VHH binders against Profilin-1 (pfn-1). Designs and how they scored, part 33

Target 1, 132 residues: Profilin-1 (pfn-1), of Caenorhabditis elegans (q9xw16)
Amino acid sequence: MSGWNAYIDTMTAAAPSIKRCAIVGAADGSVWARTEADNVFKASEEELKTFVALFNDVTQVPAKGADIEGVHYVVPRTEESLIFGKKENTGFFAVKTKSAVLIAVYEGPNEVAAQVRKAVESMQTYLNNAGY

## First folded at step 20 (VHH)

Design vj15 (from vg83 with Y57F)
Fold by OpenDDE, look of step 21:
Structure vj15 (fold): chain B 132 residues (1-132), chain A 122 residues (1-122)
Amino acid sequence: as target 1 above (132 residues)
Amino acid sequence: EVQLVESGGGLVQAGGSLRLFCAASGFTFSDYSMAWLRQAPGKRREWVALISYAGDFDYADSVKDRFTISRDNAKNTVSLQMNSLKPEDTAIYFCAAFDSFDSGDTYDYDYWGQGTQVTVSS
């Protein structure tokens, strides 16, 4: 699991607006890697279990929103393997790979969101091609 | 033509209430998440409330428990009930629309109203 930290570093380097990031198991929400230290990703195991289950039916998520790190996000947009949340000047992108969910929490104006999405989707593509 | 038209603003004393309305036209309202933002003189625009196209909502901490956002898809309107108003709530309030089904790379509000002035006196 320690090898997954490199992917965290790649995503955070690609999008400076990302404040916290995690790679978790798509099946159970288990943490494979996460940002640490001053930018520790703080979602609980139970919360992540609930979160990854949202991908079972993303069409329902905008009605209920999503909770990450004890914070509720309104989810204005979903795609088959993507959940986008917003809260004030923060938000998150979560994308699903074959076996993982990548979560990036960002802070900044709306303009930074596109870069954050690109960062997590690039990693999504890489991991999918690698069989993960 | 796309239009968002705010109404309901005005002058009110501290502790009073106002209800803002935003009437939308020219686009499929039910496909859009709607937000209220405000801007005070000399200050940056700040997020007030957001309601998804599916009805989930949230508020800025500064207005929680005082403001209520709601939408009526049948009437193409979004509302902001503002109770217990404070002088620091004084601002121009804007209605904004976010396309929830846009396949593009833009994650900003697509449409804006011209704003309605809210003034709360001490």
Scores: ipSAE 0.882, ipTM 0.936, lowest interface PAE 0.4, mean pLDDT 95
Fold by OpenDDE, look of step 20:
Structure vj15 (fold): chain B 132 residues (1-132), chain A 122 residues (1-122)
Amino acid sequence: as target 1 above (132 residues)
Amino acid sequence: EVQLVESGGGLVQAGGSLRLFCAASGFTFSDYSMAWLRQAPGKRREWVALISYAGDFDYADSVKDRFTISRDNAKNTVSLQMNSLKPEDTAIYFCAAFDSFDSGDTYDYDYWGQGTQVTVSS
């Protein structure tokens, strides 16, 4: 296991509602680490390339949504380095670091979203401080 | 005072159609994403459709291709066109508003309507 896998474990441990997550390159969507086995993160490289490009202008994302793992999510909220998507009882948080995008797909009622955000933002802060 | 008022519910036969409306007041409607949810007797409230403040939308799998969500920011309304209705669509339908620019840590709907009853007979 690479060092990046440890960060996946940290996020999933911090928010039990996270079902799948990935750390990808912000420039090209290349996968650095992802959940595997029964909770494998299944987004394709082409899809991830498109996804990370959304951070070039987050203000436009709510108009078109975001696709992850072949699933379309409505994006009701964005910030400079954050994209939040919703679909039924699922959603995702994506945050951008200096060189990476962290994506966490979760399941549960709306109340779990705050914990998921906290988990990915904590990792965001850590990685940014580490120069990533 | 914030208000969400649903209308358009009623009794309809299977295969029929209804159009629900939700009229919003008391807040900046254009800053909110709008959702329809429904609750059948003895069941949990379930997500039906969502339209972002910028107009992107999606549906629950159970209603996809049958229901259409739309919004009119000039009129502060969101609507749900329901076609090919089934008995399992019977529920109280709620309109809900989600603040898309909230800087807080809340990711739940901020405002709810009282709901409108939809009954589909076989």
Scores: ipSAE 0.886, ipTM 0.936, lowest interface PAE 0.4, mean pLDDT 95
Fold by ESMFold2, fold request of step 22:
Structure vj15 (fold): chain B 132 residues (1-132), chain A 122 residues (1-122)
Amino acid sequence: as target 1 above (132 residues)
Amino acid sequence: EVQLVESGGGLVQAGGSLRLFCAASGFTFSDYSMAWLRQAPGKRREWVALISYAGDFDYADSVKDRFTISRDNAKNTVSLQMNSLKPEDTAIYFCAAFDSFDSGDTYDYDYWGQGTQVTVSS
């Protein structure tokens, strides 16, 4: 599990606006790695199970939004393997790989969002190529 | 040409109500998520409410339970009902549009209205 934490560090280094992130199992939301200590990713087991199930049909997500860490996000955009959520001056990107969902929660104006997406999609590509 | 035009602002006593409207033209309104933001004198612009193209919505904590966002896709409008107004709600209120079907890396609001002034006196 600590071996997966290097991927957390890679994503947060690539986009400094990422404040919390996690790698969770796509089937059940089990946590493989997450940000810790000062910026603990605090989503509950039940919340993560519900969250990863959103990828079963991303077209339905804009109608209901997404909850993570006890925060409701309006989801104005989705793609086949990507969900983008907004709340005030914060947001998230979540992407699905073969076996996992990568979740990055960022803070900042909308202009930083492209860097966050690039960071999570680069990791998505890497994990998919590695069979995960 | 795209236009977002706010209306319904004005001077109101504390505890009163106003309804803001934003009329949209020049784009496929039903493909856009819509937001209200505000800028108070000497302050940065802040998010007030967002409604997705599919109808989910949320509010800034400071206005939750007092403000209601809604949209009418038949009339290409988004509205903000503001109840129990306080002097700290005094601001220019802006309507903004976000393209929900853009597959590019642009995540800023695509269009902004001119703003409408709301002034809440004690």
Scores: ipSAE 0.781, ipTM 0.897, lowest interface PAE 0.7, mean pLDDT 91
Fold by OpenDDE, fold request of step 22:
Structure vj15 (fold): chain B 132 residues (1-132), chain A 122 residues (1-122)
Amino acid sequence: as target 1 above (132 residues)
Amino acid sequence: EVQLVESGGGLVQAGGSLRLFCAASGFTFSDYSMAWLRQAPGKRREWVALISYAGDFDYADSVKDRFTISRDNAKNTVSLQMNSLKPEDTAIYFCAAFDSFDSGDTYDYDYWGQGTQVTVSS
């Protein structure tokens, strides 16, 4: 396993509500690492290419939502380098680093969302400081 | 004073229709994404529909193609058109507001209505 897989493990350990997670290239959506085994992150390359492009203008994302793994999420909140999506008892946080996008899909009540955000933002900070 | 007031609930026969309304006041409505949730007797609260402050929306699978959520920012209202109603749709329906521009770490709804009863008879 590549070093990037360790970062997947770090995020999933930090937030147990994360069901699937991926680290992808910010430029093209190429998968650098992802959850596997029983919780395979299944977004296609074409879908990820479209997804990472959302960060070109996050302010427009709430108007059209975001699709991950063939599922449409309403995006009720964005920040400069963050996209938050919701669907029923699931949601996702996506954050952008210098060269990557971190995506975490979670399941649970709204109360778990803060922990998921903290997990991905902690990794975001780490990777940014490391030059990635 | 912040208020969310639901209306339009009632008793209908299966296959019938209802239109729920939620009137908001006391906050900047256009900055909030709006949701409908419901709670049936003896069951957990269930997510029904969400519409972002920018107009994108989605539904629970159980109501998709039967319910339609919409909002009117000029009137500070969000509505839920409910068609082809089933007995399983019987519940108290709540309107809730999500602050889409909150800089904090809150991801729950900020404001709730008191709910409106919807009863669908077989």
Scores: ipSAE 0.916, ipTM 0.954, lowest interface PAE 0.4, mean pLDDT 95
Fold by ESMFold2, fold request of step 22:
Structure vj15 (fold): chain B 132 residues (1-132), chain A 122 residues (1-122)
Amino acid sequence: as target 1 above (132 residues)
Amino acid sequence: EVQLVESGGGLVQAGGSLRLFCAASGFTFSDYSMAWLRQAPGKRREWVALISYAGDFDYADSVKDRFTISRDNAKNTVSLQMNSLKPEDTAIYFCAAFDSFDSGDTYDYDYWGQGTQVTVSS
């Protein structure tokens, strides 16, 4: 099958509002794939390590928010394996699989958020079923 | 009946201050994340500030360091302290509520106030 970058392409194609996307290791935040070229997903190793650790207890995330690419997001909602963050007309959805965290940063009004969530959750399901 | 009622708007000179209040009723306020948005004439509503149900907050870059959002769950209020006001801040300011525990797969604000006018004269 194609490399890990094909999954990035699949998510961005499913939800055009996604501007940057990444697949990172759930244990350490190591980057398995990310949006590249002129719109690079620019999160530091230390930021990603801190970010994936938020999934250790998602119920505590709304009190402190989440930082990605040096941007602070208020987190008004979480679910067992999902974190939703907002900043102005942008936001992110992040979901955890068995071994990875999928991160999608999007731009647009609240109406596009459901499409972004569906794109990342579809990939979450696919990767979980594939053992990742 | 759910209500969000904004107050504290008015006319103020540039460089001045205003404090907006939003009084909430008819829902469990502590389960909601609260936002202030604003709409200037001829423009779309834009996000100004958001405070989560658990207390984290942030601001639009254009108002950061000038505006402060806070909430009081005992009084069911959210407020916006607005300092160093500029003519660009002229807008109708809306209070909005987001159900942080809704499982319905929507990400729109559930409730909106009618808005309060803020006019900053130069």
Scores: ipSAE 0.790, ipTM 0.903, lowest interface PAE 0.7, mean pLDDT 92
Fold by ESMFold2, fold request of step 22:
Structure vj15 (fold): chain B 132 residues (1-132), chain A 122 residues (1-122)
Amino acid sequence: as target 1 above (132 residues)
Amino acid sequence: EVQLVESGGGLVQAGGSLRLFCAASGFTFSDYSMAWLRQAPGKRREWVALISYAGDFDYADSVKDRFTISRDNAKNTVSLQMNSLKPEDTAIYFCAAFDSFDSGDTYDYDYWGQGTQVTVSS
């Protein structure tokens, strides 16, 4: 689904702290688009299936954490359609739309997290309004 | 008022152990994720360990397998067991609290302790 690559570019441009991101199917974790080349998003198919299933009950995630790209993140906060994870000076935001999960992995101090969340939630709103 | 008070720091020889404690008061401790950070002279404050309000945890790669974070919600404490200490571990160690149920876009720590000095000599 190469037509989705423009949405990857939109998110990375909106929040420069985003280093890698992906759009994956909410039901099965299939990759619709991802960052490529020097910043390839390297999560395995099996890892992504496990990751998207976290949205079946976000209240259980802080007890388990989340793994993406072979990195374990502590999850100190979740919301109905959002998971926030931390590892050292990096983190991720993941949000669910009607049919997709958007994942953004960022680097930087805690102050940059709000801009990353805004970028991902703006895309979440757009895709939901478009029926995705 | 909210307070985080660290204790247990001191001077120790390389290869030794210390246990840090952080006593919390003035807020609902069980709603907070807790962290240890450290700052060596002339360096930025760096993340050492984090434990979520629900019990998952992880460590900076530089201290993994040597440090253990734990929390006790009944006593409102978080601790850091530090084994196999190295001179590079010399720093002021801070306890910090993150509101896991805040509805805003605040992603920084809400409360900080005063810090406790750890000095590791060879």
Scores: ipSAE 0.780, ipTM 0.899, lowest interface PAE 0.8, mean pLDDT 92
Fold by ESMFold2, look of step 20:
Structure vj15 (fold): chain B 132 residues (1-132), chain A 122 residues (1-122)
Amino acid sequence: as target 1 above (132 residues)
Amino acid sequence: EVQLVESGGGLVQAGGSLRLFCAASGFTFSDYSMAWLRQAPGKRREWVALISYAGDFDYADSVKDRFTISRDNAKNTVSLQMNSLKPEDTAIYFCAAFDSFDSGDTYDYDYWGQGTQVTVSS
């Protein structure tokens, strides 16, 4: 396998409004792959460990929100394995697979959010089917 | 019939305060996350503040520490306390509602108020 970087490229190509994204381990938040260079995904290990733990009960997340890359997001909606957060003209979608959490941070009006969700959920389905 | 009705706008001197109210009817208010947005002449409509159905909240960086959003589920209202107002806060302010329990593929506001004008003079 050539590494996890190709999956990062697939998600950013599928939804151009994604500015930064990462694939991290669901148990510990360890970074398997992320956007780099001018669009580096720069969350700390401690922040990611806290973030992936939100998936222990997504129904509790709207009461406290979520922090990524030092930014607080209000979480107005969650689904079984999905967290959606908002801050100004930006937001994120995060989805959990068997072994990983996919995080995509986007910029744009609410109209682009469905495209971002679809990109991360398509990858979620792919990785789950592959056993990850 | 769903309604969001804003009130409390007006003319105020720079440095002053206003409190906006949004009265909601025709839907289950406690299932909705509520937002204030604003649109100044020649600008895109921008997010000002959001409060989730469960009570977490945040603000645009430009208004942080000056504005406070709150909700009262018993009265079906959301409010925006605006302190230390600046001329750049001049805009039409809109209340908007986001269905937090809809599993559809739209992630946009379901309902909008008509807006209330806030004008801050120097």
Scores: ipSAE 0.805, ipTM 0.909, lowest interface PAE 0.7, mean pLDDT 92

Design vj15 (from vg83 with Y57F)
Fold by OpenDDE, fold request of step 22:
Structure vj15 (fold): chain B 132 residues (1-132), chain A 122 residues (1-122)
Amino acid sequence: as target 1 above (132 residues)
Amino acid sequence: EVQLVESGGGLVQAGGSLRLFCAASGFTFSDYSMAWLRQAPGKRREWVALISYAGDFDYADSVKDRFTISRDNAKNTVSLQMNSLKPEDTAIYFCAAFDSFDSGDTYDYDYWGQGTQVTVSS
């Protein structure tokens, strides 16, 4: 699982607005890699289990929102394999691969969101092509 | 023509209440998540509240438990009930619309109102 840390570094390097991010198992929410040190991704096991289950029906998520790291986010937009949440000057993108969910929490004005999405979707594509 | 028109602003004493309204026209209101933002003199515009097109909502910490956002899709309106108002709530309040079904790469609000002034005196 140590190799997964490199993917965390790749996403955070691609989008400086990403404050915290994680790669978790799509089936159970188990953490494969996460930001650490000064930017520890702090979502609990139970929270992540609930979060990854949102991808079972993303069309329902805007009615319920999503919780990450004890913070509730309104979800104004979803796509087949993507959940976008907003909270004040923060937000998150979560994307699903074949076997994983990538979560990136960002901070900044709305203009930074596009770069964050691009970073996580690029990783999504890479992992999908690699069979993950 | 797309329109967002705020109303309900005014002068109130600290501890008082106001109810802001935003009337939308010219677009499919039910497809949009709606937000309230505010800008005080000399300060940056700040997020106040957001309600998704499906009805989930949240607030800035500074207004939580005092403000309530709601929407009426039948009337194409979003409202902000503001209770226990404080002088620091003084600002121009804006209604904004976010296209929840856009497939593009923009994550900003698509439409804005002109704003309504809220002044809370000590």
Scores: ipSAE 0.918, ipTM 0.955, lowest interface PAE 0.4, mean pLDDT 96

Design vj17 (from vg83 with S33T)
Fold by ESMFold2, look of step 21:
Structure vj17 (fold): chain B 132 residues (1-132), chain A 122 residues (1-122)
Amino acid sequence: as target 1 above (132 residues)
Amino acid sequence: EVQLVESGGGLVQAGGSLRLFCAASGFTFSDYTMAWLRQAPGKRREWVALISYAGDYDYADSVKDRFTISRDNAKNTVSLQMNSLKPEDTAIYFCAAFDSFDSGDTYDYDYWGQGTQVTVSS
Protein backbone atom coordinates (compact mmCIF):
# COMPACT_ATOMS: atom_id res chain seq x y z
CA MET B 1 0.00 0.00 0.00
CA SER B 2 1.73 3.12 -1.37
CA GLY B 3 -0.43 5.48 0.67
CA TRP B 4 0.26 3.72 3.97
CA ASN B 5 3.95 3.40 3.13
CA ALA B 6 4.28 7.20 3.33
CA TYR B 7 3.36 6.98 7.01
CA ILE B 8 6.14 4.44 7.55
CA ASP B 9 8.57 6.91 5.96
CA THR B 10 7.27 9.75 8.12
CA MET B 11 7.88 7.84 11.36
CA THR B 12 11.35 6.62 10.40
CA ALA B 13 12.36 10.12 9.34
CA ALA B 14 11.10 11.62 12.61
CA ALA B 15 13.17 9.25 14.76
CA PRO B 16 16.31 7.92 13.06
CA SER B 17 16.83 5.29 15.77
CA ILE B 18 13.76 3.43 14.45
CA LYS B 19 15.12 0.43 12.54
CA ARG B 20 11.87 -1.31 11.64
CA CYS B 21 8.22 -0.39 11.90
CA ALA B 22 4.76 -1.40 10.79
CA ILE B 23 1.15 -0.32 10.68
CA VAL B 24 -1.16 -3.26 11.35
CA GLY B 25 -4.90 -3.67 11.78
CA ALA B 26 -5.98 -3.41 15.41
CA ALA B 27 -8.55 -6.18 15.13
CA ASP B 28 -6.52 -8.85 13.35
CA GLY B 29 -2.88 -7.77 13.07
CA SER B 30 -2.99 -7.68 9.27
CA VAL B 31 -0.09 -5.69 7.82
CA TRP B 32 -1.15 -2.44 6.16
CA ALA B 33 2.45 -1.26 5.71
CA ARG B 34 5.90 -2.02 7.01
CA THR B 35 9.55 -1.26 6.48
CA GLU B 36 10.92 -3.38 3.60
CA ALA B 37 14.16 -4.25 1.83
CA ASP B 38 17.21 -4.02 4.11
CA ASN B 39 15.07 -3.32 7.20
CA VAL B 40 12.21 -5.77 6.72
CA PHE B 41 9.77 -5.97 9.62
CA LYS B 42 9.50 -9.75 9.97
CA ALA B 43 6.68 -10.52 12.37
CA SER B 44 4.41 -13.44 11.45
CA GLU B 45 0.63 -13.18 11.08
CA GLU B 46 0.15 -15.32 14.18
CA GLU B 47 2.55 -13.18 16.21
CA LEU B 48 0.87 -9.95 15.13
CA LYS B 49 -2.60 -11.25 15.96
CA THR B 50 -1.36 -12.07 19.46
CA PHE B 51 0.45 -8.74 19.70
CA VAL B 52 -2.48 -6.48 18.88
CA ALA B 53 -4.64 -8.37 21.37
CA LEU B 54 -2.36 -7.05 24.13
CA PHE B 55 -4.21 -3.75 23.76
CA ASN B 56 -7.39 -5.42 25.06
CA ASP B 57 -5.94 -4.85 28.54
CA VAL B 58 -2.58 -3.11 28.65
CA THR B 59 -2.39 -3.43 32.46
CA GLN B 60 -1.75 -7.18 32.09
CA VAL B 61 1.15 -6.81 29.68
CA PRO B 62 4.02 -6.10 32.15
CA ALA B 63 3.42 -9.51 33.75
CA LYS B 64 3.97 -11.45 30.51
CA GLY B 65 5.91 -9.18 28.15
CA ALA B 66 5.51 -9.01 24.40
CA ASP B 67 6.97 -10.88 21.42
CA ILE B 68 7.78 -9.18 18.13
CA GLU B 69 9.84 -10.71 15.28
CA GLY B 70 10.53 -13.73 17.50
CA VAL B 71 12.13 -11.53 20.18
CA HIS B 72 10.80 -11.36 23.73
CA TYR B 73 10.61 -7.88 25.24
CA VAL B 74 10.10 -7.10 28.89
CA VAL B 75 7.38 -4.44 29.14
CA PRO B 76 8.27 -2.10 32.01
CA ARG B 77 5.62 0.55 31.27
CA THR B 78 2.26 0.85 29.54
CA GLU B 79 -0.29 3.60 29.12
CA GLU B 80 -3.91 3.46 27.93
CA SER B 81 -2.94 3.14 24.24
CA LEU B 82 0.83 2.62 24.44
CA ILE B 83 3.14 -0.31 25.15
CA PHE B 84 6.90 0.11 25.73
CA GLY B 85 9.18 -2.93 25.52
CA LYS B 86 12.91 -3.45 26.12
CA LYS B 87 15.50 -6.05 25.16
CA GLU B 88 19.18 -5.21 25.73
CA ASN B 89 20.10 -2.14 23.61
CA THR B 90 16.85 -2.33 21.65
CA GLY B 91 13.21 -1.67 22.35
CA PHE B 92 9.84 -0.91 20.84
CA PHE B 93 6.95 1.45 21.15
CA ALA B 94 3.53 0.42 20.01
CA VAL B 95 0.46 2.67 20.00
CA LYS B 96 -3.16 1.95 19.13
CA THR B 97 -5.38 4.17 17.01
CA LYS B 98 -9.07 3.62 16.32
CA SER B 99 -8.30 1.07 13.57
CA ALA B 100 -4.60 0.32 13.71
CA VAL B 101 -1.59 -0.44 15.83
CA LEU B 102 1.66 1.36 15.02
CA ILE B 103 4.81 -0.57 15.95
CA ALA B 104 8.31 0.92 15.96
CA VAL B 105 11.40 -1.13 16.85
CA TYR B 106 14.44 0.97 17.70
CA GLU B 107 18.08 0.54 18.62
CA GLY B 108 20.01 2.75 20.98
CA PRO B 109 20.43 3.68 24.62
CA ASN B 110 17.51 4.75 26.80
CA GLU B 111 18.08 8.37 25.78
CA VAL B 112 16.67 7.81 22.28
CA ALA B 113 13.40 6.27 23.49
CA ALA B 114 11.64 9.62 23.96
CA GLN B 115 12.19 10.52 20.29
CA VAL B 116 10.75 7.20 19.19
CA ARG B 117 7.71 7.61 21.42
CA LYS B 118 7.11 11.11 20.09
CA ALA B 119 7.32 9.89 16.49
CA VAL B 120 4.73 7.14 16.98
CA GLU B 121 2.42 9.28 19.11
CA SER B 122 2.45 12.06 16.51
CA MET B 123 1.33 9.55 13.91
CA GLN B 124 -1.24 8.08 16.33
CA THR B 125 -2.76 11.54 16.75
CA TYR B 126 -2.76 12.17 13.01
CA LEU B 127 -4.45 8.86 12.17
CA ASN B 128 -7.02 9.20 14.95
CA ASN B 129 -7.92 12.69 13.69
CA ALA B 130 -8.24 11.27 10.18
CA GLY B 131 -10.71 8.63 11.39
CA TYR B 132 -8.41 5.60 11.60
CA GLU A 1 16.89 8.95 51.03
CA VAL A 2 16.71 6.49 48.15
CA GLN A 3 19.27 3.69 48.41
CA LEU A 4 20.17 0.73 46.24
CA VAL A 5 22.90 -1.34 47.92
CA GLU A 6 24.49 -4.24 46.11
CA SER A 7 26.22 -7.07 47.93
CA GLY A 8 27.51 -10.58 47.29
CA GLY A 9 30.40 -9.72 44.98
CA GLY A 10 33.86 -11.22 45.32
CA LEU A 11 36.52 -13.44 43.81
CA VAL A 12 35.49 -16.84 42.42
CA GLN A 13 37.09 -19.45 40.20
CA ALA A 14 35.86 -20.01 36.66
CA GLY A 15 32.93 -22.41 36.66
CA GLY A 16 31.84 -21.22 40.09
CA SER A 17 28.71 -19.51 41.28
CA LEU A 18 27.90 -16.26 43.04
CA ARG A 19 24.67 -14.64 44.15
CA LEU A 20 24.28 -10.87 44.11
CA PHE A 21 21.69 -9.00 46.13
CA CYS A 22 20.37 -5.47 45.78
CA ALA A 23 18.57 -4.02 48.80
CA ALA A 24 16.26 -1.11 48.04
CA SER A 25 14.90 1.57 50.36
CA GLY A 26 13.32 5.02 50.21
CA PHE A 27 10.83 4.35 47.41
CA THR A 28 7.84 2.10 46.60
CA PHE A 29 9.82 -0.89 45.33
CA SER A 30 6.80 -2.74 43.90
CA ASP A 31 6.24 0.09 41.37
CA TYR A 32 9.71 -0.31 39.85
CA THR A 33 11.17 -2.44 37.10
CA MET A 34 14.61 -3.58 38.25
CA ALA A 35 17.76 -4.24 36.26
CA TRP A 36 21.27 -5.58 36.62
CA LEU A 37 23.96 -4.00 34.48
CA ARG A 38 27.71 -4.54 34.45
CA GLN A 39 30.82 -2.68 33.43
CA ALA A 40 34.12 -4.40 32.72
CA PRO A 41 37.37 -2.40 32.85
CA GLY A 42 37.66 -0.16 29.80
CA LYS A 43 34.27 -1.17 28.42
CA ARG A 44 30.81 0.34 28.20
CA ARG A 45 28.19 -0.52 30.78
CA GLU A 46 26.00 -3.32 29.44
CA TRP A 47 22.55 -4.64 30.27
CA VAL A 48 22.54 -8.05 31.98
CA ALA A 49 18.98 -8.72 33.12
CA LEU A 50 15.66 -6.97 33.60
CA ILE A 51 12.60 -7.89 35.70
CA SER A 52 9.40 -5.90 35.37
CA TYR A 53 7.44 -4.70 38.38
CA ALA A 54 4.90 -7.43 37.52
CA GLY A 55 7.44 -10.23 37.24
CA ASP A 56 8.27 -10.80 33.57
CA TYR A 57 12.01 -10.99 32.92
CA ASP A 58 14.73 -11.47 30.35
CA TYR A 59 18.50 -11.63 30.00
CA ALA A 60 21.29 -10.52 27.74
CA ASP A 61 22.06 -13.37 25.33
CA SER A 62 25.59 -13.65 26.73
CA VAL A 63 24.33 -14.70 30.18
CA LYS A 64 21.10 -16.50 29.31
CA ASP A 65 20.84 -19.98 30.85
CA ARG A 66 23.62 -19.13 33.36
CA PHE A 67 22.12 -16.18 35.27
CA THR A 68 18.75 -15.91 37.01
CA ILE A 69 17.14 -12.63 38.12
CA SER A 70 14.49 -12.64 40.81
CA ARG A 71 12.74 -10.13 43.02
CA ASP A 72 11.15 -10.24 46.45
CA ASN A 73 8.73 -7.36 46.91
CA ALA A 74 8.20 -8.24 50.58
CA LYS A 75 11.92 -7.77 51.27
CA ASN A 76 12.51 -5.00 48.71
CA THR A 77 15.28 -6.96 47.07
CA VAL A 78 16.34 -8.04 43.64
CA SER A 79 18.94 -10.77 43.21
CA LEU A 80 21.11 -12.21 40.47
CA GLN A 81 22.16 -15.85 40.71
CA MET A 82 25.25 -16.31 38.55
CA ASN A 83 26.25 -19.85 37.65
CA SER A 84 28.99 -21.26 35.40
CA LEU A 85 30.96 -18.05 35.72
CA LYS A 86 33.58 -17.19 33.10
CA PRO A 87 36.49 -14.75 33.21
CA GLU A 88 34.47 -12.62 30.75
CA ASP A 89 31.90 -12.05 33.51
CA THR A 90 34.44 -10.02 35.50
CA ALA A 91 32.92 -6.58 36.05
CA ILE A 92 31.37 -4.15 38.48
CA TYR A 93 27.68 -5.13 38.73
CA PHE A 94 25.11 -2.41 39.32
CA CYS A 95 21.45 -2.64 40.15
CA ALA A 96 19.17 0.05 38.76
CA ALA A 97 15.52 1.01 39.14
CA PHE A 98 13.04 2.25 36.54
CA ASP A 99 9.76 3.85 37.65
CA SER A 100 7.07 1.89 35.80
CA PHE A 101 4.34 4.38 36.77
CA ASP A 102 6.09 7.69 36.13
CA SER A 103 4.50 10.14 33.66
CA GLY A 104 6.79 9.11 30.84
CA ASP A 105 9.01 12.07 29.99
CA THR A 106 12.26 10.11 30.41
CA TYR A 107 13.37 6.53 29.93
CA ASP A 108 16.55 6.66 32.01
CA TYR A 109 16.92 4.59 35.17
CA ASP A 110 15.87 6.69 38.15
CA TYR A 111 18.22 5.13 40.71
CA TRP A 112 21.56 3.32 40.64
CA GLY A 113 23.52 1.39 43.21
CA GLN A 114 27.24 1.97 43.78
CA GLY A 115 28.11 -1.43 42.33
CA THR A 116 29.74 -4.62 43.59
CA GLN A 117 32.89 -6.13 42.07
CA VAL A 118 32.79 -9.64 40.65
CA THR A 119 36.15 -11.15 39.66
CA VAL A 120 36.31 -14.52 37.96
CA SER A 121 39.77 -16.13 37.89
CA SER A 122 40.85 -18.70 35.33
Scores: ipSAE 0.767, ipTM 0.891, lowest interface PAE 0.8, mean pLDDT 92
Fold by OpenDDE, look of step 21:
Structure vj17 (fold): chain B 132 residues (1-132), chain A 122 residues (1-122)
Amino acid sequence: as target 1 above (132 residues)
Amino acid sequence: EVQLVESGGGLVQAGGSLRLFCAASGFTFSDYTMAWLRQAPGKRREWVALISYAGDYDYADSVKDRFTISRDNAKNTVSLQMNSLKPEDTAIYFCAAFDSFDSGDTYDYDYWGQGTQVTVSS
């Protein structure tokens, strides 16, 4: 688990608008790493279990939205391995790798979303190539 | 030509109600998440409500339990029922269409209406 913290640091460094993020198991939502201290990622185990299950059928997610850290997000669009949530000037990107889900919660104007997406997708690509 | 046309604004006394409408044309309405935003004079534009193309919705805390967003994909319309209006609700209300994947790298609203004035008197 400790080895995954470096990937959290990489994503948060790549996109300063990311406030909190986590790497969790795609199968069960178990937390492998997350931001801590003042930016602790606060999603519960049960919530994460529910969240990662959304990737089983992403086409249904816009109808119900997604909850992270007790906050409800409207999901305008999804891709096969990506869920984008929006709430006012906040949002999240979640991407799925072979064995993990990367979640990044961000805050800022709409323009920051692109950088956040790039950060998580870059990590997605890296982890996929590494077999994770 | 893409158009979003708001209607239903006007002057109303505090505690009153208004229903705003937004008629969309020129794009595939059913594929877009729709939003209401408002801007008061001298203030920043603020988010009011959002509804996905599939019907999931959310509200700003300041309007929650007072405003209701809805959409009719058959009529290409999004509505905002505003109850228990307050003077601080006074603003120009804008209808906007959002497609996170059509906006390129901006992730901004793709289309905007001209706005409709809502004035709530005390």
Scores: ipSAE 0.873, ipTM 0.929, lowest interface PAE 0.4, mean pLDDT 94

